# Ledger of designs, part 37: VH-VL binders against C2 domain-containing protein 3 (C2CD3)

Target 1, 169 residues: C2 domain-containing protein 3 (C2CD3), of Homo sapiens (Human) (q4ac94r1171to1339)
Amino acid sequence: SSGLLDVGLRYRRSPRTAEGVLAARTVSISVQIIRACGLQAAAKALAEREPALQFSATVGVNASVTTHLSFLPQGEQRRTHPVACSFCPEFSHHVEFTCNLVTQHCSGEACFLAELLEFAEVIFAVYHENTKSASDIISIESCKEYLLGVVKVPTKELLIKRSGITGWY
Below, E stands for the ipSAE of ESMFold2; O stands for the ipSAE of OpenDDE; V2 stands for 0.75 times the mean of E and O plus 0.25 times the DockQ between their complexes.

## First folded at step 24 (VH-VL; framework fv_levilimab)

Design p6 (from z6 with heavy chain V54I; at its last fold request DockQ between E and O 0.59; V2 from the best seeds 0.00; counts 0 for: pae E 2.4 > 2)
Fold by ESMFold2, fold request of step 27:
Structure p6 (fold): chain C 169 residues (1-169), chain A 121 residues (1-121), chain B 111 residues (1-111)
Amino acid sequence: as target 1 above (169 residues)
Amino acid sequence: QVQLVQSGGGLVQPGGSLRLSCAASGFTFDNYWMSWVRQAPGKGLEWVSGINSIGDTHYGDSVKGRFTISRDNAKNTVYLQLNSLRAEDTAMYYCAKGSWRYLYSGYFDYWGQGTLVTVSS
Amino acid sequence: DIQLTQSPSSVSVSVGERVTIDCKSSQSVLYNSNNYLNWYQQKPGQAPQLLIYYASTRESGVPDRFSGSGSGTDFTLTISSLQAEDAAVYYCQQWYSTPYTFGQGTKLEIK
């Protein structure tokens, strides 16, 4: 609900390489995760139900962003470095998702990338990594992490806009 | 210690409903993909549903529209609501934790003890 | 949906012998050098246990006699020097796309 994430999505055709067929029929969806702002409001809203967030909601969150392109295998998620103690972090993070122009299923039916992009999304989840406390010692986790917000950016506009999609969400 | 403690199974008539629960401990529940996997007597494993850390839900074809997965992060519990039950839904239902945190995981490192659901007249 | 077919359906083997179990996928489960295929062991009366993920990576605490190999559509679980406690049903599972699917299982019995 609160806060904004500044992102960009671009379509790029992958350069031809000497390796093989996949390189000849692939493109890249370039995702830029630039910055966020307004994270204090999100942290304060969560702190109403999560006492462990009270300090961070006052002084700053340790933010990172996890991203995934919805039609790729779910393990192909990517994560920014965390930015310590800030409500308006600068990530300046770039990821590339390689995609085939045509995907073939076992039935022999082809699925074109354009068809996937028409209904797909890039998902951005913003997390706060809380510092480990004595109460968390019995946890296997090194720290407790809290979801601050989710942004889902539809990819269908990439079919039309040559310069891609950029802006605050 | 990671534990997944299941409850809510039993005997039910065809067309009836049950709610399965899986209470988690020993890890930061909020951040993990949780799934249900079932096994009919004498049969193999069938993935039933999953829910990620942001609440997105996914279902196997045989249960879409009849089963609903949900989570209550305050209680560290994942639920499976089984509606319009059929004889072929008779199975041991396992709760399973994904190995990765954040959005997704599709390999399950910890499993609950299983909850038997029997659908018969 | 991605179908996984295991072979053999069952096998009976002596302690100390080597066993291979194959899993064939109806489509490739490879993306960006990652094979989205796992192996599980299920002993009688127990929940399944993860053995191998990403086709070849052994889960913590799994003995070295278990190994996974293969890529794309063809995968193999190998058990070197079988032990009596390895009697179980073994399942492959893909997580390339939902719905996730399992192979039909391979029952391993000790002679």
Scores: ipSAE 0.504, ipTM 0.799, lowest interface PAE 2.4, mean pLDDT 84
Fold by OpenDDE, fold request of step 27:
Structure p6 (fold): chain C 169 residues (1-169), chain A 121 residues (1-121), chain B 111 residues (1-111)
Amino acid sequence: as target 1 above (169 residues)
Amino acid sequence: QVQLVQSGGGLVQPGGSLRLSCAASGFTFDNYWMSWVRQAPGKGLEWVSGINSIGDTHYGDSVKGRFTISRDNAKNTVYLQLNSLRAEDTAMYYCAKGSWRYLYSGYFDYWGQGTLVTVSS
Amino acid sequence: DIQLTQSPSSVSVSVGERVTIDCKSSQSVLYNSNNYLNWYQQKPGQAPQLLIYYASTRESGVPDRFSGSGSGTDFTLTISSLQAEDAAVYYCQQWYSTPYTFGQGTKLEIK
């Protein structure tokens, strides 16, 4: 795969509004998915194995990014809207993940968020949506998506940098 | 329409190896979380391993270092390489499809027919 | 690992009766209003079948007599009116964290 993804991560120390007692015990990790570039190379590489992508590899891909924090439940994923027909899509997408300051993620005992973040990562998966493969308009899952690239950003630096983590990956 | 067809089970001696296969059809295989779940004779279900659409793998503690999950998207097939087999690995192994098409899906809406792995001297 | 404990381990119930199976988690499987708990039915000689996901959402094709409830650590599978074909082993399963884990199972027999 090839290409770069411009992302930003921020750790918000201020508790977020939550239900009951949890309101004072939660923080937010802000994830910004700004833009990607150089996706044509990835598309062309895929097109060698997937002839259905030859056209998209030439004119532009329909890119979306799925985001997951490694220490959160796997079901907690966020997806950008697809940006159509571009090898340099601008997503300008912002999402926040609510995180408990204290959780039982570590072997069932109390684990501090800081401990989790030290070894955690944010996973970004960039996909191309092939609309021609859509068999049913009712189901988004009926459309085949092709993986263009993966970016994994360690969250450890969130513990050090108050300004957060930003850059191309 | 969704179908998971398994193969590769059998009898093996302790310390031996087997490779399980699960051929998928009827859905966009590349996008889905695939897992293996096993069931020892007369026992409950145990999640063994999973692999997502980006190739990240996860394992149960009992099989870490011995089992390897992989996928061949060109063949719409997920594999489970069983190495250093032990008697306690004797089980019916099921291939299971996650319901979500992105990274992870921890509920399995379709299952293979199962393949029996027997580890015995 | 998250442990799931089902109760009862086995139960025999007459057709038409209400059945409840409980599943208790060693820790909360609730996050952001989502309960990462599923229920499966396994009939003899068959692979498991998904009944309920996210604690309370019924899988397509599952009869409406099956329902899931609960949140956090305590969950219940309910069969409002037991049918003969419901004889099976039922499992709860969490996917809040890896490794995924199952309850020990509840064997439901028909009287």
Scores: ipSAE 0.866, ipTM 0.932, lowest interface PAE 0.6, mean pLDDT 92
ESMFold2, look of step 24: ipSAE 0.492; ipTM 0.799
ESMFold2 (binder alone), look of step 24: mean pLDDT 93; pTM 0.950
OpenDDE, look of step 24: ipSAE 0.813; ipTM 0.916
ESMFold2, look of step 26: ipSAE 0.445; ipTM 0.777
ESMFold2 (binder alone), look of step 26: mean pLDDT 93; pTM 0.950
OpenDDE, look of step 26: ipSAE 0.827; ipTM 0.914
ESMFold2, fold request of step 27: ipSAE 0.471, 0.402; ipTM 0.790, 0.773
ESMFold2 (binder alone), fold request of step 27: mean pLDDT 93, 93, 93; pTM 0.949, 0.949, 0.948
OpenDDE, fold request of step 27: ipSAE 0.823, 0.866; ipTM 0.915, 0.931

## First folded at step 26 (VH-VL; framework fv_levilimab)

Design f1 (from p6 with heavy chain S53T; at its last fold request DockQ between E and O 0.55; V2 from the best seeds 0.00; counts 0 for: pae E 2.004 > 2)
Fold by OpenDDE, fold request of step 27:
Structure f1 (fold): chain C 169 residues (1-169), chain A 121 residues (1-121), chain B 111 residues (1-111)
Amino acid sequence: as target 1 above (169 residues)
Amino acid sequence: QVQLVQSGGGLVQPGGSLRLSCAASGFTFDNYWMSWVRQAPGKGLEWVSGINTIGDTHYGDSVKGRFTISRDNAKNTVYLQLNSLRAEDTAMYYCAKGSWRYLYSGYFDYWGQGTLVTVSS
Amino acid sequence: DIQLTQSPSSVSVSVGERVTIDCKSSQSVLYNSNNYLNWYQQKPGQAPQLLIYYASTRESGVPDRFSGSGSGTDFTLTISSLQAEDAAVYYCQQWYSTPYTFGQGTKLEIK
């Protein structure tokens, strides 16, 4: 399946002021999810296995993007609002992740953010929400989501590019 | 309504292999993080492995390189391939469902009934 | 790996009494105001059951006598009034980072 996701990552060195003393020890990674394109191919491919997607594969998908930074706790995920009925959804979504300059990683040893970023990645998962699968209108989790594509962007370039990382993936 | 039914355990010699299965029903399987947690006889719980909604896998250090977690969304089943089994791998293995339908969920709201794996010469 | 140490390892308490189980983490499991710490109950011969997630949020169906508190590295599971059916082993579990880890467990017996 083919598809592209236009995203932007920016490393902000300026500490956030909101956390007082902790602000001096934190930075923000800004993630922009701008748009996707070419999602029809992915939808069609899925529709071959999932008849319920035949209609969506023809008229448009309800796309949302889940974002996760690999070096942050797995619970620190962010999701865009779904863009309805489009194979080229424009999300125009912006989210910031607060990151500690110094953290304790899995080993319990102090680790600098720069060290983490060298081997980290930002994971974008594009999903189609099938509203027909909803069994309960009050539960978002009642709707089945179909994975259209995954984009993983290495964060190492954030260390060398002041302008951040931007592009189609 | 949520149900996790496990199979594939048994007795195996050291160095042997087993494949555990966990068939899920009652929820949108594809959208949930699935994990295996084991418990040696009379011991505590140990997280073994997990697989997220995009197929990324994670392993405990004790099983890394020997165990393989996988999922078949078409069958609503998560698997654990146990290779190069050791005596210390003897345990009740539980399949566990992550609570969230996102990439990851580190708390498990539903568990299988367990599958006993015994590694003995 | 993040180590979780529970205390006590075992305790015997009478019905109606207050029970407190502590869980200490080798490092903070707090991030962005979220404590990545859960509590499970495992009765004999059964699979574990989720009691508390995010340190203090009670799982649906869990009696209100169960509560979780704490932040960072120190957490507590409290049973306000112990019932006979609460005899079990209790585990704390972190998912701040992989591998997920559990405490060694606290065996709660009824006097």
Scores: ipSAE 0.873, ipTM 0.933, lowest interface PAE 0.6, mean pLDDT 92
Fold by ESMFold2, fold request of step 27:
Structure f1 (fold): chain C 169 residues (1-169), chain A 121 residues (1-121), chain B 111 residues (1-111)
Amino acid sequence: as target 1 above (169 residues)
Amino acid sequence: QVQLVQSGGGLVQPGGSLRLSCAASGFTFDNYWMSWVRQAPGKGLEWVSGINTIGDTHYGDSVKGRFTISRDNAKNTVYLQLNSLRAEDTAMYYCAKGSWRYLYSGYFDYWGQGTLVTVSS
Amino acid sequence: DIQLTQSPSSVSVSVGERVTIDCKSSQSVLYNSNNYLNWYQQKPGQAPQLLIYYASTRESGVPDRFSGSGSGTDFTLTISSLQAEDAAVYYCQQWYSTPYTFGQGTKLEIK
């Protein structure tokens, strides 16, 4: 990836009681997806293989970000709405991942959240969503989303930095 | 029409290798999780491996370290490299498509026809 | 790893009857109101077909007589008003965490 993504991660206690078998004591990992920049280089590289992207690589991409905390179920992804026609989109999107302080493995062994955070990461995938034209709607070709870049931010510093982690990646 | 067309099976000696292929059509291949699931003769289903849209790979315990999943988005094809094969790897191998777009999916709405791998002396 | 145990291992039932198949998980597969459990049907000589995902959501084209229920560790597939073409092996599958796992299967036969 040649772009940058500005994100913030914070640890928060949840005032709400979590539901389910594993939700005895819960906290939240707060993820803020602030903005991106430098997406034109990624878009131009994709346009070399995908002529359908040539216009977007010139004028701006319709960027969105998918995020996931690595130890949660994979279906617990979150997505921003797309920001149209920009190489430096502003997302200002907030996501909460509810986590148990203690988790039980299938053998009954306990694992503290701090142990998970030591090796975990928050994964961000930046996509361009190619909008359908009238001709694309009439044709049998489906709308495609193109991966512009991937950012993986380790969570281990949340164990030390109570103010959280903020910056460009 | 979603289609998953598999190839690459056969008979191999213990310790040998094979590469299975699964060619996809009828959907935007790049945007979907792909998996391999196997079934030994007369036995149940066992999830073998999966690969997400950004190339992260995942494996079942019985094949970890011996099998490698990969994808070639330009060819709309997912591969499974089977190394250090054992008799217990004898099975019908199915290629399966995840249902959700974007990063991950773990439920499989379309399956290939199956490719038989036989490991015997 | 999350182990799934199905019961019964096989069942023989008449057309028109109601059949239940249970799946028990060694660990909860519930997160944030989502149960990461699926059901598949495999007819003789065919690849598996998705029936139910997220424990209770029916896949497109699956008849209304198939329904899923349960939460956490205990799940049930119900076939109301059984038909002859429902003879198959049924599998539950979790996708809460990798490695994903299947139950051992339940063979459903028509009397």
Scores: ipSAE 0.552, ipTM 0.811, lowest interface PAE 2.0, mean pLDDT 84
ESMFold2, look of step 26: ipSAE 0.543; ipTM 0.808
ESMFold2 (binder alone), look of step 26: mean pLDDT 93; pTM 0.945
OpenDDE, look of step 26: ipSAE 0.837; ipTM 0.921
ESMFold2, fold request of step 27: ipSAE 0.483, 0.482; ipTM 0.799, 0.794
ESMFold2 (binder alone), fold request of step 27: mean pLDDT 92, 92, 92; pTM 0.942, 0.943, 0.942
OpenDDE, fold request of step 27: ipSAE 0.851, 0.872; ipTM 0.923, 0.932

Design f2 (from p6 with heavy chain N31H; at its last look DockQ between E and O 0.59; V2 from the best seeds 0.00; counts 0 for: pae E 2.6 > 2, grease 19.1 > 18.9)
Fold by OpenDDE, look of step 26:
Structure f2 (fold): chain C 169 residues (1-169), chain A 121 residues (1-121), chain B 111 residues (1-111)
Amino acid sequence: as target 1 above (169 residues)
Amino acid sequence: QVQLVQSGGGLVQPGGSLRLSCAASGFTFDHYWMSWVRQAPGKGLEWVSGINSIGDTHYGDSVKGRFTISRDNAKNTVYLQLNSLRAEDTAMYYCAKGSWRYLYSGYFDYWGQGTLVTVSS
Amino acid sequence: DIQLTQSPSSVSVSVGERVTIDCKSSQSVLYNSNNYLNWYQQKPGQAPQLLIYYASTRESGVPDRFSGSGSGTDFTLTISSLQAEDAAVYYCQQWYSTPYTFGQGTKLEIK
């Protein structure tokens, strides 16, 4: 993968007070996806294998980013809106993941969020949506997307940094 | 129409190796999580391994270090390399498609026809 | 690992009768109002088929007599009026976390 992704991670108090007792036992991890750069190199590399991407590799990609916390259920991934025709898309996307302070480990033992975060990561996948491939009625999903790159950010620093984690990855 | 067509398998001695293949069609293969699930004769289902769209792999504890899942998106095929086979690995092996796109599996909405692996001296 | 325990292990029921199969998980598979629990049907000599996902959503093509209920750690598959073609082994399965796990299965026989 080529390129860089500007992201931010921070703790937030869970705004959900409605589930009274549960709210006190949860925190929110806020993920901010700010911008990406250098996506042209990735697109060009893909275009060598996929001629249909040659045009996009020249003029700009339609980029979206999928994000997931590694310790949360796999169905909880989130995705940004696509930014059209750019190799340096600005997303300004925010997503919050509710996390239990105490969870049951697969072993049946209680596990604290801090323990999870020590070994966890936030996984980002950047995709290009090819609008020309929408004509390929291979499945109900008419739009073909191509993986441009993957970024994995360890969450262990959240245990130390109160202000959160920010930077280019 | 979604199709999963499996091949490989057969009879092998303990300590031997086999490679299973599952060819997919009728959906955007590279977007989905693929899994292998096995079933010993007369027994229940056991999840063996999974691979997502970015190539991350996951394994059941019983097969860690011995089995390797991989995918070739250009061929729309997922593979399972079975090494250091044991008698307890004898089973019908199914490939299964995840329902969820991108990073992770979801539920298994389509299954292959299965391939039999028999480990016997 | 999350263990799933089904009950009963086997049951014999007459056509037209109501059948319930329970699945209990060793830990909650509920997150953000979603239950990461599925049900599959496996007929003899066939691959498993998806019946229910997210605990209560019926897969397309599955007859209305099949329904799923429950939340957290306790789930139930219900067949309101058993048909002869429903003879099969039924499995619950969690995908809350890897490794994914199945219940031991419930064999449903027709009297």
Scores: ipSAE 0.617, ipTM 0.885, lowest interface PAE 1.0, mean pLDDT 91
Fold by ESMFold2, look of step 26:
Structure f2 (fold): chain C 169 residues (1-169), chain A 121 residues (1-121), chain B 111 residues (1-111)
Amino acid sequence: as target 1 above (169 residues)
Amino acid sequence: QVQLVQSGGGLVQPGGSLRLSCAASGFTFDHYWMSWVRQAPGKGLEWVSGINSIGDTHYGDSVKGRFTISRDNAKNTVYLQLNSLRAEDTAMYYCAKGSWRYLYSGYFDYWGQGTLVTVSS
Amino acid sequence: DIQLTQSPSSVSVSVGERVTIDCKSSQSVLYNSNNYLNWYQQKPGQAPQLLIYYASTRESGVPDRFSGSGSGTDFTLTISSLQAEDAAVYYCQQWYSTPYTFGQGTKLEIK
């Protein structure tokens, strides 16, 4: 329950591709990941179960944030670079998700983006990246990242607010 | 070494219930999507259910409302509760690990040995 | 839901020959240059094993006689220079969106 993310979401019309050709049936959902705060409580709670985190829970975590839009394939997650040694990191990170305005389902029924956004979420996961240990070099089966928290921001307000949505979550 | 060890199968009557377990080892269980996939005798594969690292659940259409997936990260175990069983639920049930960490489901890179559920009068 | 249709349903070929197995998706599984389509091999009495992910990337330890190709809605698994051990059922699977779905399977027999 501790910690907050300051994020912004906005709808971008008619994006242009790198080739300069307008993608006639696509739009972008722009996600800004601005900052987080209050991460020490989460780090201390994890350190009770993970002794390797005791130092980081005292001095600061190496936080990064993944972003996923709930109706897109789960492999389409984006990640910030880590911000070292802080419980209140500033990310100032921007992510774009290209979405089709109209999608056809197996039955041939059209599904408009607005229908997806009514119940969708942007999912932010905040991780601490620990220093890689010698044991991880020997094994390819583990990593030194720890989940600090998850924030889910409903997208339905994008249907109403032309300026987008922003704030702390 | 990644291992998924399943238990809890058996014979039940229609309308009955059963709980399947899948105990994981050899990886950081807390970080991974886990799924159940079933295969009726002589038939193909059907994805049944999935659960991500934070407990969000997903279900196939044929089992939604009757089956419940859950996980206990302290015990490195994923469960599938099968309720209101029907003859067409007779299948070999596999647990499978998603290939990527966190909220990814991924492609299923490791599979359990399977446990048979038979629903018969 | 996304439906996957495989063809052929079964095939019987000799050792050393080349086989192609097709998978057709009812809608595109391509997003941002990534095709969310996998291939699995299932030998009798065994759990499925991952062969190929992202349509064309071979899983570690899979022989290079297995290859995947295609994009969007049309995908192909190719097995060159068949071995006796390749007798199995092969499945395509999409992970573009839940519910995840499999093709109906293609049974490969060695004659």
Scores: ipSAE 0.449, ipTM 0.784, lowest interface PAE 2.6, mean pLDDT 84
ESMFold2 (binder alone), look of step 26: mean pLDDT 93; pTM 0.950

Design f3 (from p6 with heavy chain S105P; at its last look DockQ between E and O 0.49; V2 from the best seeds 0.00; counts 0 for: grease 18.93 > 18.9)
Fold by OpenDDE, look of step 26:
Structure f3 (fold): chain C 169 residues (1-169), chain A 121 residues (1-121), chain B 111 residues (1-111)
Amino acid sequence: as target 1 above (169 residues)
Amino acid sequence: QVQLVQSGGGLVQPGGSLRLSCAASGFTFDNYWMSWVRQAPGKGLEWVSGINSIGDTHYGDSVKGRFTISRDNAKNTVYLQLNSLRAEDTAMYYCAKGSWRYLYPGYFDYWGQGTLVTVSS
Amino acid sequence: DIQLTQSPSSVSVSVGERVTIDCKSSQSVLYNSNNYLNWYQQKPGQAPQLLIYYASTRESGVPDRFSGSGSGTDFTLTISSLQAEDAAVYYCQQWYSTPYTFGQGTKLEIK
C-alpha cells in the first residue's frame, strides 16, 4: 500500500482505578495516531476499480484509522474520527488499550504480557468513507468503506524502549 | 437482505482436493470478516477458517497447511480451498458472516445453507 | 485453545416448562466488561442461527423467552417457557481468541 502513517506507542503502568484489584494486574498501551500522508495514490489505485471514487481521488478522501493489538480479544478494535477531504489528514487521536500482565493461553498455560509483546503487533488500517454510498445503506453497519492501506508495527521494542515507539510507517 | 449462497463440495477420495464458494449479498462484503464452520455428520460445530477485511487469514489447527481461505471482493465471494483431504474432513461446511467490520469478526450473525463434503475411498 | 463444555448433553422437556443449558469455559472470556460468548440454535436440517451475543444480548427477532446470563467462565442459556418449535441443538461459542471454539452442543427435545 502507498502512503505513510505517523504513530506513537507508549507503555504505561497506569492502572484504572475503576477495576479495583484488577487494576494492579493491568497496564495500558497508549497509541497515538498523528497524521497520514500520500493517500492520493492509494485512492487513485482504488478508483481504477471503483469509479465512484474518482472524485474523491481528485479532491480528497474522508480518512479514518482503525487500530487493534494482535493479542487482544476480538472486539477491542478502536477507530479514529474521520478527517474529511484530505490526502494528508491530521488525526491527533489517542487511544489506550488495557492489557493484562498475565493471561491464559489457549493451552491453559499462563503467559506474561512481555511474552505476548515480543511477537505482537499493532495493526492500523486506513479507510475512506464514501459519502455517496451512504444513500444505499440501511444501517450504519452496512456503510461501505474503502481500505486505503494497512500498517503493522511490531511491539517488541516496547520491551526495551522506555520512551516508546514513534515514527512514520 | 443479507444472503450467503454456497456452492462446490461433493464426493472426493482421500488426498483429493475441493474448492468451496460462498457468494454474499445484502451487505458491504469487503468490510466484514468471513468464516467457514464445519459439522461432521451427527457431530457439533467446528470453526475452520476466517479472513478479515485486510486479507489476514486464520485457521483451526486441524486444517492448517491443508486448507486455504481467500476472498474476491469484486465478486463478493469467499472461498475455501480444501487440499490433502482426509476422511475426518467429511462434514457439512457453512459459510458465516462476521458481525463486526474491519479487523474483527465478532459473532456469526448470518450463515450459508451449507455444502456437503464427503471424503471416502 | 479455549474449551467450552455444555451441560447437559441432551434434555427432554415438556412444552411450557423452563429449560436451562450451561456452558463452562476452560478460561475466562471476559475482557473490559464484555463476555465474548455467544449462543446459537440449530434446528434439524438447518444452518445455525444466532440467539445471544455478548453472553446476554438477544439477537433481533429472537423471542423474549430466550435469555443469556453468566460471566467469566460460567454461562447459562434459559428458555423461560419452552415451545414446540424450540426443539433444536444449542451451542455456545467463544470469540475471545482464535481459534474460535464451540461447545459440544445440547440437544433439546420436546416431550
Scores: ipSAE 0.571, ipTM 0.879, lowest interface PAE 1.0, mean pLDDT 91
Fold by ESMFold2, look of step 26:
Structure f3 (fold): chain C 169 residues (1-169), chain A 121 residues (1-121), chain B 111 residues (1-111)
Amino acid sequence: as target 1 above (169 residues)
Amino acid sequence: QVQLVQSGGGLVQPGGSLRLSCAASGFTFDNYWMSWVRQAPGKGLEWVSGINSIGDTHYGDSVKGRFTISRDNAKNTVYLQLNSLRAEDTAMYYCAKGSWRYLYPGYFDYWGQGTLVTVSS
Amino acid sequence: DIQLTQSPSSVSVSVGERVTIDCKSSQSVLYNSNNYLNWYQQKPGQAPQLLIYYASTRESGVPDRFSGSGSGTDFTLTISSLQAEDAAVYYCQQWYSTPYTFGQGTKLEIK
């Protein structure tokens, strides 16, 4: 469809700090949002329904990306800062989600992280965000966001590929 | 002001089908998650189904394979198709709006008035 | 699935008194200091109405006599200085993960 997103996914066992041994049995799922490209087609499609977006669809969008790991609560999605006026933004953004190796699910039985990763996804949502005018810098005015696209990357390959998952989606 | 107006309930025999409708106004319908929540007579609330702005659908375990949620953004309407109905599906069905834009519901901030479905042999 | 158990199942209380309703979750609904638990009020013959989200944040228009507290698996809804219009069934609800689930409800009656 419209555009591509360059991302990387890896997991890391909780690091041992110089202050001592970390006793918690946690893992970090590391997500890198590197860049996107080809966003103009999505912006033009939105402009058909939103004439106010015609300028952005011709010159560039103010792109940002949210990241959500599907088995974590939806409120734990993370967002990049916007990159102004581009159809090929560079984010170079890094997100870590802490996950317990063992969780209590399925009728109170323990569920291992590996079982969750077998069916889980990392969900990336790409947005165009309105910029505030200079006259509105201090005033109460809500920013309007528009969804440009969604990319879903299954996590099951993390169970097999030790170096992680990297590429365009 | 946000308003959710429901229709389409009624009496149906076991094994039958019914379609519920929920017409929305007062917000940009296309951008929000919509859910169905039901309440059997004298019982508590059960989340049944949800659909996000891009058409991803979600179902409770008791209705998977029998119920289908859909939306028509041109009509600002969410639907629940009820198939293979059973006596335990007898309930008041509510539609509810998610508070967050696009993919996830957040919490349910606005509810419709409810539509009664009775499944009786 | 995450089960929510409320107590008491019903309570009869006089206007002006304090009421507490407990909700216990079969597993934690806490992540990064956020508790994914809501409270709803359902008055007789009406649809449910949101009172509290994120365990303790009051929805717009909800009187400040309603308050939520707790964390992890144990949560409480408190109604201070009860009013006659507060007669309703109260539900806790988790939104930590699908399927979203509700407690069985607590019926509050006015003596």
Scores: ipSAE 0.702, ipTM 0.853, lowest interface PAE 1.3, mean pLDDT 86
ESMFold2 (binder alone), look of step 26: mean pLDDT 93; pTM 0.941

